VH-VL binders against Chlorate reductase assembly chaperone protein (clrD). Designs and how they scored, part 4

Target 1, 193 residues: Chlorate reductase assembly chaperone protein (clrD), of Ideonella dechloratans (p60001)
Amino acid sequence: MNTLIDNPKAMASGYLAMAQMFSYPDADAWRRLTENGLVDPALGRETLEAEYLGLFEMGGGTSTMSLYEGQNRPERGRDGILQELLRFYEFFDVHLNQDEREYPDHLVTELEFLAWLCLQEHAALRDGRDAEPFQNAARDFLVRHLAAWLPDFRQRLEATETTYAQYGPTLGELVETHRSRLGDQPQKSREMQ

## First folded at step 1 (VH-VL)

Design e8 (framework fv_ersodetug)
Fold by ESMFold2-Fast, scan of step 1:
Structure e8 (fold): chain C 193 residues (1-193), chain A 124 residues (1-124), chain B 112 residues (1-112)
Amino acid sequence: as target 1 above (193 residues)
Amino acid sequence: EVQLVETGGGVVQPGRSLRLSCAASGFTFSSYGMHWVRQAPGKGLEWYAVISYDGSNKYYADSVKGRFTISRDNSKNTLYLQMNSLRAEDTAVYYCARVKYSGYPTYYYGMDVWGQGTTVTVSS
Amino acid sequence: DVVMTQSPLSLSVTLGQPASISCRSSQSLVYSDGNTYLNWFQQRPGQSPRRLLYKVSNRDSGVPDRFSGSGSGTDFTLKISRVEADDVGVYYCMQGTHWPLTFGQGTKLEIK
């Protein structure tokens, strides 16, 4: 049985690995993916790039699916989702990736934010500071955002005949391990906090 | 475009009940926490109650706990304040205000959008 | 409860001159995340309050740069660099760090 390590530093590494996996596979990304053992070098970057474009950006290949929460949750309205995400990031003074082509609701951005929260939790625990704000923010972020749209996204991803399909279970295990560690509520029930 | 409109105020006798409503428009109401704040004639602002985006968490000032109940109906984009056992000192303009950010711990953020207020006068 | 004390209670300023309002809290407003949840509001006569500043010094959208905030721990200041006629009103500080949320008693600004 292979299971994800249940601690904030290891969780951060997992989120960063998934952020790299779902980023556009340019030369630098490809190098890191192969170095980290996420992709077999024999596959070739051109094959991974073609799969990425076909799945997430072009309508001509396999069924196109969005990497943006707002597009995966049309019933919620994207503007509301973007405002909530920006307020999470602003609250912690987190600077997002400066690629101006990406919106705050991109899967990679949400994964990177969760990794950042886990790293801050780790640092607070190491330094004897209060980790609760980072833990509660991660729980709330997961419930309101990533965990709310990941199951349907994952189901569609796993139905594809692509290299990316194998990371659907990885994303699910990572999110569920994180939720399990944090619990359904802060240390006490929400009403008791 | 973003608006909050309070209704339900009026003149009532001590010991009676009153229900205030706050109708939200121009934003996704279900994504925001909401406050009730009051202002007695010629006095300053005083916070009384807050409710989370989904209604699962509620907090009250000690002076109104047990007498006032905050609630919301996200399907109607409406916030409520049920006021029981009214006293002369409850006389005030009642404002609803939006939490700028809906997540914990950011309930502590200031109130970026306010309604026009509704006047409650408790007179004997 | 955290007591928020403003001074002065009232001030009269000549148009175009600066104004300064102080706010003092009975205990530190630094939250465990390192942020200070001190807000400033303006209430014009007969109108609803409007938030000017959050987290001590950050201006809300549409708030002119003549409004600035400073301070740390327990001592905070709101400054208006050049008072305009529409700045007349009552100004409130408010802390969000400790439950319950508490406001200062207000400072009335009028033009000479």
Scores: ipSAE 0.000, ipTM 0.446, lowest interface PAE 16.5, mean pLDDT 82

Design n1 (framework fv_namilumab)
Fold by ESMFold2-Fast, scan of step 1:
Structure n1 (fold): chain C 193 residues (1-193), chain A 121 residues (1-121), chain B 107 residues (1-107)
Amino acid sequence: as target 1 above (193 residues)
Amino acid sequence: QVQLVQSGAEVKKPGASVKVSCKAFGYTFTGYYLHWVRQAPGQGLEWVGWINPNSGGTNYAQKFQGRVTMTRDTSISTAYMELSRLRSDDTAVYYCARDRYWGSGYPFDYWGQGTMVTVSS
Amino acid sequence: DIQMTQSPSSVSASVGDRVTIACRASQSISSYLNWYQQRPGKAPQLLIYAASSLQSGVPSRFSGSGSGTDFTLTINSLQPEDFATYYCQQSYSTPLTFGGGTKLEIK
């Protein structure tokens, strides 16, 4: 088996799989999830859709979990979080998810951005180009955003008796592996090394 | 080593245009935004705008909108700032600076040496 | 525009002193504040980014703190090469704006 520690391409695949898993399970999404083995076909799309709506979409419901960073970090204020995320996306001219209903702080959007950064890192390394911009962006993005709210979100998710609960550990492993590979500090520039 | 090298000093009359260049060395030119910052003699720093060398996209401070144009040539890793309809109060040292990366909030980790632009009759 | 105010405008100090420079934003900028050092006739150099992170190669005697609207740059045990002008810069939103600068002068 391969390890995600040494391979940005494999890491990108993991982030994209999780982005698919936490997207709304419409008919097309359901087909992809079952084809990729992320969901047992015997479960049925209606069951997965009911779980998704119950966990993530009930609005003012009794036991809802938000898929939005801003709502998982009320102490920081959502407007500040949205502005920070938009700076990352705009810097790289990344046009993530053309569905205008999604905010920049949606889990799927953040996972897709990390996948994109990993793919660009892979391409740069393959081509003998400087991968540092993508590595530095991923490190900062993880520390400031996804890794900052994922632990509490994951703990709540894993306490549920839903199909989604099994992917809490998967999300945690992806983030922990990625951070371990990148380190907590930016890579030294060529001049400073 | 990472280095930004700017074109030499310019002396212009009011109403003229000036075009300053900034050539990048030692890194992937398209991987980092470039900002332009000016400093009038004895004064502080003033942000002019940025260019994304990958896309050619730009963002200018409102004060300069309509007078400034930022471009780049990726084949020679060079960015340009052109300022038109020059006034005496445009006299300043103009710096290009590399944005380290967006997530750390626009820290300018490398600066060009500066280009003195003097506007006088 | 977010206005950045530095205090003091100038400070006189001796080698070995501890010096603090303050920077205030007209609205909350979270931790999106950078500090730069500029020596006479030279381009500015990045010292601190994200309010408290040391740029690689910058001596550990420099430290930054603060969040929201109030920020501080501290220089412990001032050295001769530290006599320069210091600028804070908000990186929260465009247009990017700088403080008016603090000139650190030899006493």
Scores: ipSAE 0.007, ipTM 0.527, lowest interface PAE 10.3, mean pLDDT 85

Design n11 (framework fv_namilumab)
Fold by ESMFold2-Fast, scan of step 1:
Structure n11 (fold): chain C 193 residues (1-193), chain A 125 residues (1-125), chain B 107 residues (1-107)
Amino acid sequence: as target 1 above (193 residues)
Amino acid sequence: QVQLVQSGAEVKKPGASVKVSCKAFGYTFTGYYLHWVRQAPGQGLEWVGWINPNSGGTNYAQKFQGRVTMTRDTSISTAYMELSRLRSDDTAVYYCARGYSPDFLKYLQSYFDYWGQGTMVTVSS
Amino acid sequence: DIQMTQSPSSVSASVGDRVTIACRASQSISSYLNWYQQRPGKAPQLLIYAASSLQSGVPSRFSGSGSGTDFTLTINSLQPEDFATYYCQQSYSTPLTFGGGTKLEIK
């Protein structure tokens, strides 16, 4: 089944699942991945960890790919990307992950932020409050950041012979479904009431 | 329905302080910056500053720095502007206004889509 | 600070007239210019944002144009309720600054 539910609560769940998938697969992460059906338990944690390290962290003699937006968009300059991401996070008083290996532009951080925005949107809609701030932030964040670098990242990922390659299409579908729901232009609060 | 409701008129002596409130209705209070703009009788509009209701962060026009303090109480969706050491030339209608930007990265380039009704502050001896 | 200059400071007109108000910035502000209408004793109301975008609920007789330093507000066919003071405002940088206003009054 390749079905994503087109609503903010389901979108949040999808983003959190992908954040778990692309996090370092320590013992706790491995347990969550297997419990949520994202990986086959028969694969073994050691195999997934080796794939993660080889694909995303091993340097030197092997071709690797980065999980950081700034490294996937060298033409833009990483400092500018980091400053822009921090403006989004600071606006909503969203704190970065305590993992010292995660920077503002890490894929997991960007996915977690989108999940947070979707949860706030869901709560606002449930409570009859204005959801426009969260929707506008998510639209701008997708256009300026994740959707801008995901297509090339995804093509490289899908070319690998790893467990992670299977989630390239999932990331793409999640982002495109979210963008489709939000539209291309900001909505005014008056249109929501 | 989006509405900003301000506190009533104030009459103060020179050297006193005044605190004006602005209560927000009909939207997510923490999702938009609130600005304060004043207008002296028969004169134009003058920007005082803004507050981010989510973080409590503020930015004030230089001429008011040290005399103005903007705060908020998210539990009652209310913003406050306190102006101290009042002078006769502080006599004005003070407005709160919601800053809207379709681009979150350009929150400083916002426009004022909703305004409070205004609070007349008169400073006289 | 960015200085905003409006001209004229006042204009007398009749219902049905086409009225043009100019606004000049002391430096380029791109399209970060907004127009507000203020009726006597009332709070200002947004008419136009981003130089040329009409705010929802505002009559189509209002239009804005310009970029950089020179901007114009046009009222194509003046109505009785349009007699008010109009202000331009730059949102390019802080402090945010307003023009001195243009009072539109009955001839």
Scores: ipSAE 0.000, ipTM 0.516, lowest interface PAE 11.1, mean pLDDT 86

Design n2 (framework fv_namilumab)
Fold by ESMFold2-Fast, scan of step 1:
Structure n2 (fold): chain C 193 residues (1-193), chain A 123 residues (1-123), chain B 107 residues (1-107)
Amino acid sequence: as target 1 above (193 residues)
Amino acid sequence: QVQLVQSGAEVKKPGASVKVSCKAFGYTFTDYYLHWVRQAPGQGLEWVGWINPNSGGTNYAQKFQGRVTMTRDTSISTAYMELSRLRSDDTAVYYCARGKYYGSGSLRYFDYWGQGTMVTVSS
Amino acid sequence: DIQMTQSPSSVSASVGDRVTIACRASQSISSYLNWYQQRPGKAPQLLIYAASSLQSGVPSRFSGSGSGTDFTLTINSLQPEDFATYYCQQSYSTPYTFGGGTKLEIK
């Protein structure tokens, strides 16, 4: 329905929409998803909930797909991934409460952090302030975290016959558009003399 | 098919320690937390703590802090709860249960339970 | 710690009756409320999670509602196998705490 737009405010909206999509579809979440046109109201929340649980929580008949980076990258060790993610969040004063200490690597949390960085970039550009710290953090975060595990996750997701499968391409386009923009940023020429 | 199988009944004297095991079948052991819940005879349910089998990380209810230790052995998909300095009021059925500590929305629940292990503490 | 209060502590009912059990949290727990059924001599079984979501394999006569501090479990058209003790549980924060239980007895 909507196309991806290459600017930080629009990118933030895209990341937040995907964060909504991949959150557990309780009654409030379902209302937001239908109001934002992300799901067809005729599907019914119970159907979406069954798909969520079958894919991500209860086992999908073949294997369960995890929404956690640490479980999608077992070769790296999850505790190391969690520590790296917490360093990013703490650097920008994005805090999680004590009950959520094992939550930092959830897809929704990573998407929300990227949205936050895009919103800060947008504000800095509007205010005539230096946006580079937010751009550099987003580039590093994408390379080290989300972009590192999303391709394999997407391939598995898009093979399913679920509502969630249609958002695999959307996630990929958000990440690729963001990385393309950040990777193509002009660099300031070094002053020699 | 998911199943949690616990060790057999134990009878202990006050001051002793007990170690209960919980062996997991039918799922990837490291994908779910294991919780321990006890129930004194004729009483309600009381949460003791959880272990993350992937990291070995634990969280214990304050009441048991310093007396309980939770461990796991991933090679045999088994979790353990050891309770020390036993008192008569520790007499209870101890259950292990599979669940998540964290999760998006409201996904924190115990979907599969072991059969329970009766621990009797008496003189 | 979050205190969970169930009412009633016991109820006598007949097959075919509608039974409602209430659970109140001492502070807002959003939708982090689960309901469990325990038959005599057996381990508890999950009935409802996230306040209103029915666990797979659980009969549709069971339903849950509520959010924040006030929650209810309803059993429509009670069946013989439903005579058991029911517990609510908050999973909003550790330590996870349970209600005192409601024993459902045959009349």
Scores: ipSAE 0.006, ipTM 0.482, lowest interface PAE 11.2, mean pLDDT 84

Design n3 (framework fv_namilumab)
Fold by ESMFold2-Fast, scan of step 1:
Structure n3 (fold): chain C 193 residues (1-193), chain A 121 residues (1-121), chain B 107 residues (1-107)
Amino acid sequence: as target 1 above (193 residues)
Amino acid sequence: QVQLVQSGAEVKKPGASVKVSCKAFGYTFTGYYLHWVRQAPGQGLEWVGWINPNSGGTNYAQKFQGRVTMTRDTSISTAYMELSRLRSDDTAVYYCARSRLWFGEYYFDYWGQGTMVTVSS
Amino acid sequence: DIQMTQSPSSVSASVGDRVTIACRASQSISSYLNWYQQRPGKAPQLLIYAASSLQSGVPSRFSGSGSGTDFTLTINSLQPEDFATYYCQQSYSTPYTFGGGTKLEIK
């Protein structure tokens, strides 16, 4: 089978597209989703917003899914997960957007961090700088965080009758392609070969 | 094996509409964009647009906006391109081709065999 | 729209020759450039994507290079089946645009 993505710049684009898809669909987000063909314009923003609120909004009584790693891994304790995620973000001096309502363990935040690491990897390789810190961080982040909870999250997501269910396989391919490229140990990226 | 199979040749009069189909085999239909690219006789390649079979979302080149409609039927893994108000300069081979869903890496790894659309009076 | 210019429009070569085809974008497209081969009466086939990545199943005599606005496709040691038309294509932004093509002809 063909590798879906095999360079860090392309992989960053994939992560950003998924971050966009799973963000709250306000007017600006809806414009981006329709411009990028991630949703059918005929669906309407109000319909997508209703799906989002029904699936993901906490305390609504009708929410069947959580977009938060801590809630998808209750056996680990959410405080421990949040502390570890913050160490990753703080190590690279990545501050969370003050205007965002999401916690550090939100799916969108984790996808955006992986996209950021991929963009830094790309820039380092382009500039002839050491990319290993970004590659090592991405490998560890995937193993410890996103890849650890995504399989069960995907199973539940793909069972829903929503627009969001269509992107479960996409998230899985993106994560597994990235893990395959990075391996369990530091390895050459395609751009370094 | 991955294969895209298109409908047969069409001959149309100016002002008519044509609907070309592209049926996908050997992969998950909703996992890839389907693009339409045309080629006039003896000329180069021109991108018409794409459809995301997963969402039904589309993106059309401005030149075709208002005349082209792309749809899909996921139950039979088939995409359609309908071009209306045909002109003689729409005479071309129309290809469907797939690409990955990732932005910035839209390359066409598999192509259909092409459908000749001839527009003549 | 991003304009793609290929040069030359045609080139005559012999089996065993090294051939280089150039492609220029009207603005920076980073590495979002792809190369296709089209034999007469056939659909195009992908050779190179992301400027320099060889598509699986494509012979290693094909290689791509470049970034930004200037790109090249190189064929080392031409084979008889390589006489075809070659197209570059930018995938940076819609509408995706193709170069005018380079016809590779036997001497």
Scores: ipSAE 0.006, ipTM 0.482, lowest interface PAE 12.0, mean pLDDT 84

Design n4 (framework fv_namilumab)
Fold by ESMFold2-Fast, scan of step 1:
Structure n4 (fold): chain C 193 residues (1-193), chain A 122 residues (1-122), chain B 107 residues (1-107)
Amino acid sequence: as target 1 above (193 residues)
Amino acid sequence: QVQLVQSGAEVKKPGASVKVSCKAFGYTFTGYYLHWVRQAPGQGLEWVGWINPNSGGTNYAQKFQGRVTMTRDTSISTAYMELSRLRSDDTAVYYCARDLYYDSSGYWFDPWGQGTMVTVSS
Amino acid sequence: DIQMTQSPSSVSASVGDRVTIACRASQSISSYLNWYQQRPGKAPQLLIYAASSLQSGVPSRFSGSGSGTDFTLTINSLQPEDFATYYCQQSYSTPWTFGGGTKLEIK
């Protein structure tokens, strides 16, 4: 029996579902979300769009939550984060779509990259090829990027009364399961406790 | 021991093609990009292009577009660079080099192959 | 393309001297700069990556500094084996580009 721990293809599906969930809910996105059971059709697209804009674009006149790693890590220069992310994508010659290429640090882009790495791992294991490069890249990417900013983002998200709040735990479970399977690689610092 | 071993010296006439090989030892061949860099006698280093051994994807310097082709054979951990329509100013030592890492520190080339001298003369 | 300019093109020095080699980028490259040493008849060897990080196995007399557009390589106390050509390389964006080289010659 395949589990998320042992089945990178199933994990890729989870990352892609979350990428769909946190994409702007245009007509095509709404159709996919309802078809995949991620939202109740009775909610209506206009309600989901209002929640998206309120949380991520306009904050309802209060603090805005950002979907961008660079904005969730203000103590670091965003240029540095963008360069690191672009090098990961370029190293594997992954072609992000035109819109997402403009936003390399967007949550959706990072989730899609992790899904791509999981699919490559799955294909390598299926074909009897070396999966280690994809596993190593996913480990480094998680520790250095997504897992570094997700905990605070998730805490803020789960405090909201929105459809998006219920997917905070899902994001956390995907990252935790993935890291557990790959083995944790803590960021090295000059100080050790 | 991580090592890149290249094919031997070549002498070609103008208009011919040359194909240089680079065989990898001691690491996962598909895990790291391979770059090709050339150096004309007494001159500096010039980047030619890279190949992703996993996907077969390539990126070539504009100067070489249409004349260079990079390929690999994963079964023998070997990368190839073929340069066509050779001119006398293509005379150079051609190096392959591994792209060691992709992170906030960027790329760097380590190790390098020993180099292959390609001489183009009438 | 990012142009890399090294200065001087050659420098004459004696064993025990402190030598500094400069490298300038035509635009900001943050800290994405590497230094290579090439001994006559040999392939280049990585000395420093990310402007200031010393490659494993490279003697501590070598150091790098700088960010943005201006970078330096320093050899604190020259040894006989250090007489070679040194190249800087930007790893900020394709195409990857190298400086013209600095030949370190015995005085």
Scores: ipSAE 0.005, ipTM 0.491, lowest interface PAE 9.7, mean pLDDT 84

